# Ledger of designs, part 62: VHH binders against q9p7j3

Target 1, 174 residues: q9p7j3
Amino acid sequence: MILPLFPETQVHVFVYENVSNCAAIHEQLISQNPIYDYAFLDAATILYKKQVYSAIIRALEDRRDEQMKTKTIHSEVILSLSPKTEISSAFRQFSMTKKSKNIVVVKIDSKLTEEEEFERLDKLVEGNRVEFSDEELQKLIDFKVLKKNYKLDPSTLENPLASILSSIALRGYS

## First folded at step 4 (VHH)

Design k16 (framework vhh_5j56_2)
Fold by ESMFold2-Fast, scan of step 4:
Structure k16 (fold): chain B 174 residues (1-174), chain A 125 residues (1-125)
Amino acid sequence: as target 1 above (174 residues)
Amino acid sequence: QVQLVESGGGLVQPGGSLRLSCVASGFTFSYPSDYAIGWFRQAPGKEREGLSSITSSRGDSTSYSDSVKGRFTISRDNAKNTVYLQMNSLKPEDTAVYYCAAGYELSYPRDFDYWGQGTQVTVSS
């Protein structure tokens, strides 16, 4: 995928359901294994493709402007999903945990094609790949988690897209 | 201002035990805290690997790499601002420089902001 504002940046997004080895993946992330250099998100927190793209764009803007708060672009994507500026809070809210069952995986600046990244990830992730689409994401979302992360009331929860995108865009403003 | 100091390394026979200590200054490991503490090692000719982590923000959640699970135990003493790594059933392949690191969340590569200078562990007969 090519982003209009960042046409030189290669972006790949993958969705896996029924993942059985999240604990093993998490341990590899702690080990700083370079093969695992991706943003691993809990799919329970992601409702729309636009939610992920907005976080990616924000992270790329912060990198362009030399305003990243984290050490990697992938960590910056995770931070950018959060309406808060605290790094640890963002990771607790959106990153994959040992208990996760469905995940969204983001790769930025790959020198590999989407097919090559898919081949690598399929060896690392023990689950079923599904299409990165609003339809598939809506099967994996946990609305209680979404409501808590974005502080949605019942009226906002019925049509949350604009509120979510606004929260991502206005992160750190009060 | 933030500093981590490792101690407890040394020479030990195969099958022996060592306890490493990581003392923090300039911040605390008490809950609630957004700081996570991890142990890493780097052996000659090998890449640095993560071994174990403990997080106060998650109420003492711990993680272990497959290579040390069941042999190593991470713990903390908040009153002493110290994190420990108890290493049992040591093998020659555990020979490495051991590092303590602190940062925000241990979920992803290169998110640690503070690193100690390391302590040498040598396992040989």
Scores: ipSAE 0.000, ipTM 0.227, lowest interface PAE 11.3, mean pLDDT 81

Design k17 (framework vhh_5j56_2)
Fold by ESMFold2-Fast, scan of step 4:
Structure k17 (fold): chain B 174 residues (1-174), chain A 125 residues (1-125)
Amino acid sequence: as target 1 above (174 residues)
Amino acid sequence: QVQLVESGGGLVQPGGSLRLSCVASGFTFSYPSDYAIGWFRQAPGKEREGLSSITSSRGDSTSYSDSVKGRFTISRDNAKNTVYLQMNSLKPEDTAVYYCAAGFELSYPRDFDYWGQGTQVTVSS
């Protein structure tokens, strides 16, 4: 995918359900294996496509403006999902864990085609690929996790999109 | 506020030993912190060199640069929130300011975004 505000930046987003090897992926991330240079998110934290795109756009804006808080665009995407600017906190809130079952994977600045990235990821991730769509994401979300991460009250949980997007867009301004 | 403080530097004779300490405040090194700690050095007029790193996941994921492998050992004392660099068989070429740095261990490339002020190590004959 090409974003209108960043037409030179290739963005790919992949969703996997029923992943059995999250502990092995986590070990590869710890070992700094360059093959795993992606943002690996726990799907329990992602409710909408717009949530992911808003974080990507914020990260790309921060990179453009030389205001990144992290040293990599993928880390900046994970940070940008958080309503706060603490890197370790954002990763604990949104990144994949050893116990994750469903994941969202983001790749920015790929030198590979989307199909080539799918072939690579299918070798790394032992799970079922599903469409990156609101319908599929809403099957994987954990509303207790979402409520905690964005500090939502029961009234906003009924339709949280605007609150989530505002939290991402206004990070660091309030 | 996240802060790292190095200590243990000083003057030593060639072949001698020093133990550097890196104390963290504002976060912990042990599980579930998810921080990796690295040791770096920089001599005047030279670029910064990575020496060693240790992760939070029980300390078995250690790495060493070729210039120090076999002479330097990184270790962690979680009760004291401290990472150590044991330096043995020191050479004049090891003279530098030594820094510890913390970065989230799952970021790739690993982002060492918190840095100490450094401690001077001088090896003189």
Scores: ipSAE 0.020, ipTM 0.456, lowest interface PAE 7.0, mean pLDDT 84

Design k18 (framework vhh_5j56_2)
Fold by ESMFold2-Fast, scan of step 4:
Structure k18 (fold): chain B 174 residues (1-174), chain A 125 residues (1-125)
Amino acid sequence: as target 1 above (174 residues)
Amino acid sequence: QVQLVESGGGLVQPGGSLRLSCVASGFTFSYPSDYAIGWFRQAPGKEREGLSSITSSRGDSTSYSDSVKGRFTISRDNAKNTVYLQMNSLKPEDTAVYYCAADWELSYPRDFDYWGQGTQVTVSS
């Protein structure tokens, strides 16, 4: 996909349900295997496509402005999902864990087409691909996790989109 | 902002023991934080050597270099934001400045970003 503010940046987002090898993927991430250079998110934390794209845009803005707080663009995406700039908290809140069952995978600056990334990810992820859509994400979200991560009150939980997007866009300012 | 402070070094006789402490400020050792804390040492004229590491979110998984395995033990106290290195059966070749280092990125926790000032350990008879 092409982002209007970053038209030369290739972005691919994939959603997998019923993943059986999250522990193995997690070990590869910790061992810094470059084949696993993606942002691996727990789908329990993602409710909307716009939530993911807003975090990607914020990360790309921080990279453009030389204000990244993490070492890689993929780590910056994970940080950018959080309403705070605390790196460890963002990773605890949004990253895939060994116990994750459903994941969202982000690739930025891909040298490959979407189809080629699918072929590569099919070798890494043992799960069922589903469409990156609000409908599919809403089947995988954990509202307790969402409420906790974005500090939503009962009145905003019924329609949280604007609150989530504001939290991402205004990270560190409010 | 992020600061690591080592303490507990000193002079000890061969066969003795020391416990080093690494106190972190600017971040907390709280579960389920995903970061690696490592102990390193450097003797004059030698390259820096990795000794041991501990991670928090991986059930306090620990690792040790062959030179210290069985003699050194890494542990942590999350309530005190402190990581310890218990050093037993010390040898003259363990003489070095000991450093702790932290990396708090889940995807790429190597190439530690934050280093302490170091604490001197001297083992001599």
Scores: ipSAE 0.000, ipTM 0.191, lowest interface PAE 12.6, mean pLDDT 80

Design k19 (framework vhh_5j56_2)
Fold by ESMFold2-Fast, scan of step 4:
Formats: sequence, C-alpha cells, structure tokens
Structure k19 (fold): chain B 174 residues (1-174), chain A 125 residues (1-125)
Amino acid sequence: as target 1 above (174 residues)
Amino acid sequence: QVQLVESGGGLVQPGGSLRLSCVASGFTFSYPSDYAIGWFRQAPGKEREGLSSITSSRGDSTSYSDSVKGRFTISRDNAKNTVYLQMNSLKPEDTAVYYCAAEWELSYPRDFDYWGQGTQVTVSS
C-alpha cells in the first residue's frame, strides 16, 4: 500500500494465523538477520487495520522529523502502537513472542514487490496467510490484552477505535 | 549464532568473593537486541535455581532470589556486551555450576532462550 502523505514509501502488511515457528523467527530477529527486517507483531494486540496504519504513519512522521526513538523504522512502528514512549514496555506489549500463534508482519521501504515479499515471507513463516482485514483481525484479537495495553474503560468500550487511534497519535502527550 | 560465555569461576574460601562475567557474541545489548539476562546455578542432585536478573539496556530493573539477596549484585555493561555477577560473603552452599541465560525483552511472557555452558564455583576451605 501507498500512503497519501508518504507516496514514495512502500508499505506491505501481512497476517498469519496458526504460526508454528514463532520461536525460530524470534531467534532470527535477535541475531539481526537482515532477511527478517520486518515488524513482527502479536495479532492478539491488533483489532483494526487503522490501528496498524496509524502506527506506521506516526513512525514515518517521526522519521521525517528526525525524532525516531529506536534504531529502525520497523521498531519505530512497534513503539508507535504504544500510548507511552517507553521502548521496552511497548515491545513487551505488542511484539511477537516465542509463544505467539498469530502474527501481523509489517514491511516498510521494501526493495521487493508485494508479490516478492509474499514469496519470501511464506518461506519464513510456518502458518496460514489470511487477508489483512478488520474481519480477520477480529478473529485473532485478545480483548483482555487490548484493554490492558490501551487502558480501555467502560467509557471507551463502545468505540475503542477512536480511543486507540488517539492514543497512537498523541503518544507521550497525555 | 547467539552465544553466551561465562567466566570468573574458581575455588574460593568461605567468606571470599568472586566476580562472574557473561559475554554475549552474535548480538548486542542495544535495541533492537535488548536482552534480559539472568544468572542461574545448579548443584549436583538439585534443581536449577534462578538467582538474579537484569532487564532493559539501561539496567532499569533487577531482581534477586532470597538466597543471595544482599550478597550478590548484578550489573550490565552494554558497551562491552557483558553482564556481571558480583558474589560476596560466599558460603559452602553457593558451590554450583553458574549459568547465564538471555531472553529478548520482546518475549512475553518472559522465558530464557539462550544459555551459556556454565562456570564452576567451589567454596571450600
């Protein structure tokens, strides 16, 4: 996908369910294998497409403004999902773990086409690729995790999208 | 690829001190590779015991088991990819093989993925 405010930035988002090799992927991320240069998110934390895109936009804005707090654009996406600017907390809350079963994978500034990224990721991820859609994400979300991560209360439960997007956009200011 | 190497073990008399080092290779302690590092020990015929851990690249949180609290101190030197365990007031019951283990802070729940080979500590007169 091409974002209107960042038309030269290539963005690809992939969703995998029933992933059996999250521990192996985690090992490759730790070793900084450049083949694994993606943002790997736990799908239990993602409810909406707009949630992911808001974090991507915020990360791209921070890169544009030379205000990135992390070393890569992909880690900045993970940080940008959090309502706080504390890096370690954001990663514990949103990143894929060795025990994850469903994941959302984000690629920014790909040198490959979307089709080529599909081919590569399908070799790295041992799971079933599904559509990046609100319908599919809602099957994978853990509402207890979502409520905890965004501190949702009864006043926000009827429209969690607006609260989540505001938390991402206003990170560090509330 | 990821490797942890312990050093600094040896023979000491009761009441003595040792400093163990755990050096990481194949990764760095800086983000995106920020590790939680833990120290563990195992004596013959006993379960492996967790002793201490240090989390985040800044060393912002530390924990200690009751058996070593007040005697052992964990610290981190990110520039050297090294974690230390300073052991004071050593007792014969501290005799064990000491291991360091690493887990990336992105793991949730926390679990230790990478283990060193261990270093022997013997406290005897």
Scores: ipSAE 0.000, ipTM 0.204, lowest interface PAE 11.0, mean pLDDT 81

Design k2 (framework vhh_5j56_2)
Fold by ESMFold2-Fast, scan of step 4:
Structure k2 (fold): chain B 174 residues (1-174), chain A 125 residues (1-125)
Amino acid sequence: as target 1 above (174 residues)
Amino acid sequence: QVQLVESGGGLVQPGGSLRLSCVASGFTFSYPSDYAIGWFRQAPGKEREGLSSITSSRGDSTSYSDSVKGRFTISRDNAKNTVYLQMNSLKPEDTAVYYCAAGWEYSYPRDFDYWGQGTQVTVSS
């Protein structure tokens, strides 16, 4: 995908359901295996495509402006999903855990085509790949988690998109 | 190879203070390190409890459990490759073996994969 503000930046987003090897993936991330250089998100926290894109754009803006708070662009995406600037809280709220079942995987600055990343990730992730679409994401979301992460009240929970996007864009001003 | 070594434990009276140190070898705590460091404790017959963590990112980020918030402070000295836990107003309930642990910063802070051997802290009744 091409981002209007970052036309030379390659971005790929993949969604996997019923993943059985999250613990094994986590061990590879800890060993810093370069094959696993992706942002692994828990799909229970993601409701919209625009939510993911807004976090990616914020992370890329912070990298451009030399204002990244984390060490990698992929961890900056995870931080950027959070309405707060506290890094540990953001990872607790949004990142894949050893117990995750459904995941969203983001790749930035890929040297590979989308098809090549697809083939690579399908060998690493033991789960079923589904389309990155609002329809598929809404099957995997946990609304209790979403409400807690973004501090949504009942009135905003009926149409949370604007509130979520504002929280991501205004991170650090709340 | 990643190794963590704790020191600074000992016997102290209620209301006293101790500073624990965690020295890393095989990696650095400073940016651009990919490790977060956490402090944990375990008392006999109890489950391991997470107390505090600090990241190696430029902005730094710290967290504390409710049981120690306001009494304990985590800090980092990048030149010495050391993370500290300053423990004030110690209580008998703080008696435990204290561990530092390192985990990749991308991972959830409670999911630490490298552990030190532990240092005993005893707060006398």
Scores: ipSAE 0.000, ipTM 0.173, lowest interface PAE 12.8, mean pLDDT 81

Design k20 (framework vhh_5j56_2)
Fold by ESMFold2-Fast, scan of step 4:
Order: structure tokens, then sequence, then C-alpha cells
Structure k20 (fold): chain B 174 residues (1-174), chain A 125 residues (1-125)
């Protein structure tokens, strides 16, 4: 995928359901294995494609403006999903855990085609890949997790998109 | 393979000091950049208690439980992949096995991903 505001940046997003090896992937991430240089998100936290795109755009803007708070663009995507600038909180809220079952994987600055990245990831992830679409994401979301992460009240739960996107755009003290 | 190894425990008299060390292998404190290292303790017959944590984020964000705040100081040496717990003004009530753990949250031991074997601290005359 090509983003209008960043046309030179290659971005790929993948969704896997029923993943059986999240504990093994997590250990590779902690070990800083460069093969696993992706943003691994828990699909329980993602409701819309626009939610992921908004976090990617914010991370790319922060990199452009030399305002990244984390060491990699992929960790900056994870941070950018959170309304707070606290790195530990963002990773607890949005990143894949050893117990995750469904994941969203983001690759930025890929030198490979989408098909080549799928081939690579299919060797790392023991699960079923599905389309990156609002319909598929809505099958994997945990609304209790979404509500907690974005502090949604009952009045916003029926139409949370605007609130989520606004939260991703927020910076500083809140 | 991720491992944490504690050292520095021992017998000390009330009012004394000890410095515990936690050496990490199989990962670095900078990945992800805010991966937390925490210190916990457990006395016989009691539940495991969180004491302090340090992250690799900007400013080396630290936290302390009320029972040790002002007496214990957490610090890290990234070149040695080591986290320290400086314990001052030790009391008999500080007697416990002390554990190093890696994860995201201090107060909930079940939410930490990796644990060391523990080191015994005994405060007694």
Amino acid sequence: as target 1 above (174 residues)
Amino acid sequence: QVQLVESGGGLVQPGGSLRLSCVASGFTFSYPSDYAIGWFRQAPGKEREGLSSITSSRGDSTSYSDSVKGRFTISRDNAKNTVYLQMNSLKPEDTAVYYCAAGWELSYPRDYDYWGQGTQVTVSS
C-alpha cells in the first residue's frame, strides 16, 4: 500500500487469526532478531483499517519531523496507537503478547513486494492469514479491550471511530 | 533464550545496606525501548510483592512501592545489561527472597514474562 502523504514509503499490513506460536514470536522480538522487525499488534485492540493507518501516518510524521520517541519506526507505530506518550503503557495496550491468538502485523520501509513479505511472514507465523479489512477486524476485536484503551463511554461505543482517530492524533499532557 | 540471574543477597544487620544485581541474557533492555525490569520479593507464607521497576525509555522512568520508597534505589547499566537495587536502612521486615523479572507491569507478578531464580536477603542481628 501507498499512503498519499508518504508516496515513497512502502507499507504492508497483514492479519493472522488463530496463531499458535505467539510465545515463540515474542521471544524473538525480545531477542532483537532482525528477521522479526515488524510491528506485531494484538488484533483484539484493532477495530478499523483507519485506526492502523492513522497510527502509521502519525509514526511517519514523527520520523519526518525528527520527533520519534522510540528507537524504531515499528515501535513508533505501536506507540502511536495510544492516546498517551508513555511507551510501556502503549505496548501493554496494543502489542502482541505470548497469549495473543490473532495479530495484525505492520511492515514499513519494506524492500520486498507484498507477496514476498507474505511468503516471509508465513514462515514466521503459525496461523491463518485473512484480508486486512474492517469486516475481518470486526471478527477479532475485543470491545472490552477497545473501551479500556481509548476510554470509551457508553455514548461513544456505537460509533467509536471518530473518538479513536482523535485519540491517536493527541499529543502531550492529557 | 531469555534469562535473568540475581546476585548480591546475604545476611545483613538492621540498618545495613546491600546492593542486588540482575543480569539479563538473551535480550537487551532497549527492546522494545520501554521493556521494564522489576524487583519483587516473597517472604515465607506471603504473596509476592512488587518493589520497584525501571524502563529503558527516555529518562529511565522508575517506580517504587510505598514500603521501600526512600530506602531503595533502582538503577541500570546498559553496557553490562544489568539492573541494580540499592537497599539502604534495611529492617527485619525486609527479609525475603528477592526476584528480578522482565515485563510491562510492576504490581501484578503474573503479568511479567520472565523471572530469575531469586536471591535470599536476611536482615537479622
Scores: ipSAE 0.012, ipTM 0.358, lowest interface PAE 8.9, mean pLDDT 81

Design k21 (framework vhh_5j56_2)
Fold by ESMFold2-Fast, scan of step 4:
Structure k21 (fold): chain B 174 residues (1-174), chain A 125 residues (1-125)
Amino acid sequence: as target 1 above (174 residues)
Amino acid sequence: QVQLVESGGGLVQPGGSLRLSCVASGFTFSYPSDYAIGWFRQAPGKEREGLSSIYSSRGDSTSYSDSVKGRFTISRDNAKNTVYLQMNSLKPEDTAVYYCAAGWELSYPRDFDYWGQGTQVTVSS
């Protein structure tokens, strides 16, 4: 995918359901295996494609402006999903855990095509690929987690998109 | 200020065992903490390798790299504010400087903010 504000940046987003090897993936991330250089998100936290894109755009803006708070662009995407600037809180709320079952995987600055990344990730992730679409994400979301992470009340929970996007865009500025 | 101090390194014969200690100051394991503690090593002229981590959240979740799984065990002693790496069945290939690092819970190892000075482990006869 090409982003209008960052046309030089290659971005790929993948969704996997019923993943059986999240603990093994987590171990590879801890060992700093460069093959696993992606942002691994828990799909229970993601409701919309626009939510992921907004976090990516915010992370790229922070990199452009030399304002990144984390060490890598992929970690910055995870932080950018959070309404707060606290790194540990963002990772607890949005990153894949050993117990995750459904995941969203983001790759920025890929040297590979989307098809080549799919072939690569299918070897690393033991789960079922699904389309990156609002319809598929809606099947994987945990609304209790979403409500907690974005502090949604009943009036915003019925149509949370604008509230979520505002939280991502205005992180640290309000 | 968060500080980490490693100890327990030394010279050991192949097949031997060592226990490394990492003492934390500036935060405590008996006080709620968002920090993950990890063990890393680096041999001369090679890149740093992550080995194991332990999370301070409820349940003491642990992880291991494939190269040390089954041979190394990470543990903590909350009363002593210390994390240990028990290393068994040591091989010449385990020769390296071993580092303790602290970072945010569930963050990637590259996001660790605090590192110890390292302790040398040499496996030779």
Scores: ipSAE 0.000, ipTM 0.214, lowest interface PAE 11.8, mean pLDDT 80

Design k22 (framework vhh_5j56_2)
Fold by ESMFold2-Fast, scan of step 4:
Structure k22 (fold): chain B 174 residues (1-174), chain A 125 residues (1-125)
Amino acid sequence: as target 1 above (174 residues)
Amino acid sequence: QVQLVESGGGLVQPGGSLRLSCVASGFTFSYPSDYAIGWFRQAPGKEREGLSSISSSRGDSTSYSDSVKGRFTISRDNAKNTVYLQMNSLKPEDTAVYYCAAGWELSYPRDFDYWGQGTQVTVSS
């Protein structure tokens, strides 16, 4: 994808369902294996493409302005999904775990094309790749998790997009 | 300020056991805590390898690399603010400097911001 505010930054987003090796991937993240240099998100927490894009834009703005709170751009994306500035809370709420079944994977500053990243990532993830689209994401979301993470009431939960985007944009200011 | 100090390294014969300790200051293992604690090692001329981690906010959230699974056990003692690595069935290839590190729970491994000074483990016949 091309971001209007960051047209020179290469960004790729991948969605996998029915992933059988999340525990193995998690162990590779713990072992600091550099080939797993991505933001791995639990798809149960992501409802819209715009939710992911807003977190990416916020992370890139923080990097541009030398205001990153984490060590890597990928960690900053995970933090930026949270309505709070607490790093540990953001990772508990949005990051892939050993128990995850469906994941969203973000790559920023790739040296590879989207097709080459697909080839590489398909070797690491044992699951079914699906389109990064609102329709596919809506099949994987857990509304109980979404409600808790963004503090949504029942009326907001029926159309939560504006509330989610506001929470991401106003992180640290509200 | 978060500080970590490792101890318990030394010389051991193949098949032996060692228990490493990592004492933390500047945070506690009681909720709320922002840190996971991991054990890492680095042998001369090799890349640093992650071995195991434990959540400081949850006692049951542990993970292990395939190279040590079944031989090494991570545990914590909240009263002593200490994380342990029990190493059994040691092999010559386990020879390395062992580090503990503190970072954000479930975060990208590069986010381990605080590292101990390391403790040498040598497995030799």
Scores: ipSAE 0.000, ipTM 0.205, lowest interface PAE 13.7, mean pLDDT 80

Design k23 (framework vhh_5j56_2)
Fold by ESMFold2-Fast, scan of step 4:
Structure k23 (fold): chain B 174 residues (1-174), chain A 125 residues (1-125)
Amino acid sequence: as target 1 above (174 residues)
Amino acid sequence: QVQLVESGGGLVQPGGSLRLSCVASGFTFSYPSDYAIGWFRQAPGKEREGLSSITSDRGDSTSYSDSVKGRFTISRDNAKNTVYLQMNSLKPEDTAVYYCAAGWELSYPRDFDYWGQGTQVTVSS
């Protein structure tokens, strides 16, 4: 994908359902294995493509402005999904866990084509790849998790997109 | 909100040992947490003193103040979200309230954002 403010940055987003090896992937992330240098998100937390893109744009803006809070651009994407600036809280809210069943995987600054990243990830993830689309994401979301993460009341839950995007964009202004 | 809770303090005789535990809730110490955990102490009428720290990175980088080097050992158990301070060869001057703190791993000086309530250690016959 081409981002208006970052046209030379390569971005790939993949969605996997019915993943059976999340515990194994989580162990590799704890071990800081560089093969797993991706943002691994729990799909229960992602409702829209625009939610992921807004977090990516925020992370790239923070990198451009030398304001990153985390060690890597991928961890900065995870942080940027959170309405708060606390790193550990953001990872608890949005990162894949050992118990995750469906995941969203983000790669930034890939040296590989999208097809080559597919081949690489298919070797790491034991699940079914599905299209990165609002339709597919809406099948995987957990609305209790979404409501908790973005502090949505019942009235905003009917059309949460604007609230979610505002929360991501305004994070850190105080 | 996010919390650190210390335990394991108490009364011990000179030359004795204690192990302090620091349990985190609301966040994790393991990758991808980006936190360093430190142990501090404060005796009545004295400034707070840094004792030891451990990072969340692969290398488990540790540091110790000269006052405790060789006697105290810091370690972590990521599965239990707990950091330990093993204290050996305790002296009366080690009597203090001991605090666990968490801060950004890459900040310098370490900016410890979260603090526990403290646990009392008394070294006395």
Scores: ipSAE 0.000, ipTM 0.158, lowest interface PAE 14.5, mean pLDDT 80

Design k24 (framework vhh_5j56_2)
Fold by ESMFold2-Fast, scan of step 4:
Structure k24 (fold): chain B 174 residues (1-174), chain A 125 residues (1-125)
Amino acid sequence: as target 1 above (174 residues)
Amino acid sequence: QVQLVESGGGLVQPGGSLRLSCVASGFTFSYPSDYAIGWFRQAPGKEREGLSSITSERGDSTSYSDSVKGRFTISRDNAKNTVYLQMNSLKPEDTAVYYCAAGWELSYPRDFDYWGQGTQVTVSS
């Protein structure tokens, strides 16, 4: 995908369900293996495509403006999903864990095509690839996790999109 | 509320040993995936250098920079909420302020969001 404000930035988003090797992937991330330079998100935390795109746009804006709080664009995407500015809190809230079953994977600044990234990721992730769509994401979300991460009240929980997007866009303000 | 406190620095002769301690308060080391803990140093007029890190609760996922590999050992005592750096065969070029840092490590490179105040290590005759 091409973003309107960042037309030269290559962005790929992948969704995998029934992943059996999250513990192995997590160990590779901890060991800083550069092959795993992606943002690995727990799909239990993602309800909409716009949620992911808003975090990507915020991260790219912060990089453009030399205001990144983390050292990589992929870490910045994870931070940007959180309404807080604390890196460790954002990672605990949104990153995949060893117990994750469904994941969303974001790649920014890929030198590869989407098809080539699929071939690469399919070797790293032992799971079933599904379409990056609101329909598929809504099958994988955990509403208890979503409510906790964005501090949603019952009055907003039935239609939380605007609240989530505002939380991402206004991170660090108020 | 979250704080890291280094101790164990001091003056030592070349070839000597020191053990640095990093005590955490306001958070715990009970989940290995929550925090990576690292040791860094900075000498006057030089950039901060990463030395060693530990990411596993059991202390099995460790790394070392080439400058200290074989001489320094990092370890963790989760019951005491403490990370140690055992420094052996110290050299004058090891003279620096030593820092411990904690942060989330789920992608490359590692991000550290909590830092200690530092402890001075001086290696001289």
Scores: ipSAE 0.000, ipTM 0.215, lowest interface PAE 12.4, mean pLDDT 81

Design k25 (framework vhh_5j56_2)
Fold by ESMFold2-Fast, scan of step 4:
Structure k25 (fold): chain B 174 residues (1-174), chain A 125 residues (1-125)
Amino acid sequence: as target 1 above (174 residues)
Amino acid sequence: QVQLVESGGGLVQPGGSLRLSCVASGFTFSYPSDYAIGWFRQAPGKEREGLSSITSYRGDSTSYSDSVKGRFTISRDNAKNTVYLQMNSLKPEDTAVYYCAAGWELSYPRDFDYWGQGTQVTVSS
C-alpha cells in the first residue's frame, strides 16, 4: 500500500482468523525476537480499513515530527488507534493478547515485498489469512469492545466510521 | 528517576536453587502502574534471551520461555514493590547475567523503558 502523504513508506496489512498460537506469539514478543517486529492487533477492535490507515498515518506523522511516545513505529500504530494518550491503556484496548483468536498484523518500513512478508508471516501465524477488506473485518469485530474503546453511544453505533476516525486523528489535541 | 535493582545471584551447584529479586524505585506496582516486568539473561558471546514476564497491577498474566518452563516461577509482591524469579533444578547452561526490565503492559518488544544492571548466576561444581 501507498499512502499519499508518505509515498516512500512501505506498508503491509494482513488479517488472520482462527489463530491458534497467539500465546506463543506473545511469548516471542516478550523475548524481543526481532522476527516478530510487527504491530499485532486484536481483530475484535478493528471495524474498517480506514481505521487502520488512520492509525498508520498518525503514527507516521508523529515519527516525521519526532513526537513518537513509544520506542517503535509498530507500537506507535497501536497507540494511535486509541482516543487517549496513555500507552498502557492503548495496548490493553487494541493489541493482541494470549487469548486472541483473530488478528490484524501491520508492517511498516519492510525491506521485503508484500509476497515475501506474506510467506514469512504465514510461517509465524497458525491461522487462516483472509483479505484486508471491510467485509472480512466486519466478520471479526466485537461491537461491545468497539463501543467501549471509542465511547460510542447508541446513535453512533449504526454508522461509527466518522466518530472513530475523528477520535484517532484528534487524539491528544485538547 | 526510575531504577530496577536485581539481587540474589551467586554460585550454586547443578540441581540447586536460587531466588532472584527485582526491586523497583521511582514507580509502584499498585495502581496507576501499568508496567509489565520481564526477566532476561545473557551469557558471554550470546544474544539476550527472554525468560519470563508478569503484568504489574492489572492482570496476573505470566509467560515462560521453553528453556525454563517448569523450572522457573515468576511472582510479585506489590507491598514490597518487588518481582521474584524462583529458579529450581539449575543447570550449567543457566549460567548468565540475569536482568529485570520494566515495560508497558501488553506492549510489543523494544518497549522496555528501564533495565537493571544485572546479577551474575553461575552454576558450577
Scores: ipSAE 0.000, ipTM 0.194, lowest interface PAE 12.8, mean pLDDT 81

Design k26 (framework vhh_5j56_2)
Fold by ESMFold2-Fast, scan of step 4:
Order: C-alpha cells, then structure tokens, then sequence
Structure k26 (fold): chain B 174 residues (1-174), chain A 125 residues (1-125)
C-alpha cells in the first residue's frame, strides 16, 4: 500500500479468520519476541478497509509531528482506532485477546516484501488468510462491539463509515 | 499520572542479600493493567543495563538478564501496588544505582516511559 502523504512508508495489512493460536501469539507479545512486531487487532472491531487506513494515517501523522502518545508506531495504530485518548482503553477495545478468533494484522516500516511478510505471518498465525477487503471484513465484524466502541446510535449504525472516520480523525470531540 | 518510587538500597557485603521495592501510583498492577515494570541499573562509567521485568497480566511473565538469572527474583504485591527485586549472592560488580520503570506490556520493543529516581546499592569488598 502507498499512502499519498507517506509514499516512502511501507504498509501491509493482513486478515486471518478461524485463528486457533491467539493465546500463543499473546504470550509471544508479552515475552517481547521481536518476530511479533505487528499491530494485532481483533477483526470483531473492524468493519472497513478505510477504518484501518484512517488509523494508520493518523498514527503516521502523529509520528511525523512528534506527537505520538505511545512508544511504537504499531501501538499508535491501535490507539488511533479509538475515539478516546486513553491508551489502555484503546488496547482493550481493539487489540486481539487470547480468545480472539479472527484478526487483522498491520505492519508498518517493513524491510520485507509483502510476499515475505505473508510467508512469515503464515508461520506465526494458525488460521486462514483472507483478502483485506470490505467484503471479508464484514463477515468478521461484531456490530455490538462496533456500536459500543464508537458510541453509535441506531441511526448511525445503519451507515457507520462517516461516523467511524470522524471519530478517528477528531478524537477529543466525541 | 504514573509515578514510581524505589527503596531498599544500601550497603551490603559480598554474598549478602537486599530486597528493593518499587511503589507505583497513577495505575494499578492488578488485572487488567497494561503495564510492565522493569528493573534497570547503571554503574559509574557504564551504560544502563536491563535486569528483569514483570507484566501486570494475570499470567505474570517474568524475564531476567543473564548476569542476574538465578540470583535475582522479581515479584509483585498487587494489594500494595508494589514490585520487588530480591537480590541474592550479591557481588561487587552489582554496585550501581537501581531504577524501576513502567511501560506497555504488549508493545515491541517494550519502551519504558516512566522512571523512578533510583536507589543506590553498594556491595563492599
């Protein structure tokens, strides 16, 4: 992926369904295994490609402007998905858990090609790769989780994209 | 706001023991905390060295540098919001200022944002 404001930044996004080893991945993250340097998101929280892209762009803008609230770009992506500025809340809302079944994995500043990252991640994640597309994401979303995370009412839940993107871009107003 | 305060340093003879305490405020160690606590040291003229860390998750992952593995033990008391470093079989080369630090448990590399002011440990020979 090429981002207009960040053309030299390599961005890869991967989606896995029916993942059986989320508890093992969680333990590797806690143990600081350098192989697991990615943002691991629960797919139950992601409805659109543009939701992920908006969070990535926000994180890269904050890094460019020396305004990151977290110490790593991947943690900043997780924070940037949240409408609130509280870091622990963002991790609880969007990060994968030991009980997650479907995940979205983001890699920024990869020194590997997309194909090399696919090969690497397929060894770490015991699940089925699917296309990073709105169609595939909409099979994995939990609308109750989405509604809670973005404080959506019934009128916005029927077409939530604009509300979600505004929440990401305008953190601090709602 | 996160604040850390170290205590328990002092003078000890080679082969002796000390227990350092790190008291945290502005967050809790009890689940579902997202903070890891690390112990570091720095001796005059040397670089800061990471020694041990403990996560705040219920499973409690601990890690140790090779220089202290088997001699030092990290533990926590969630009711007192305190992390301890039990130091046994102390050597003159363990003489340093000891720091505790807090950082995100799931970030990689794990960055420690909040640092205490340190406590001096001197192992006399």
Amino acid sequence: as target 1 above (174 residues)
Amino acid sequence: QVQLVESGGGLVQPGGSLRLSCVASGFTFSYPSDYAIGWFRQAPGKEREGLSSITSSRGDYTSYSDSVKGRFTISRDNAKNTVYLQMNSLKPEDTAVYYCAAGWELSYPRDFDYWGQGTQVTVSS
Scores: ipSAE 0.080, ipTM 0.412, lowest interface PAE 5.2, mean pLDDT 83

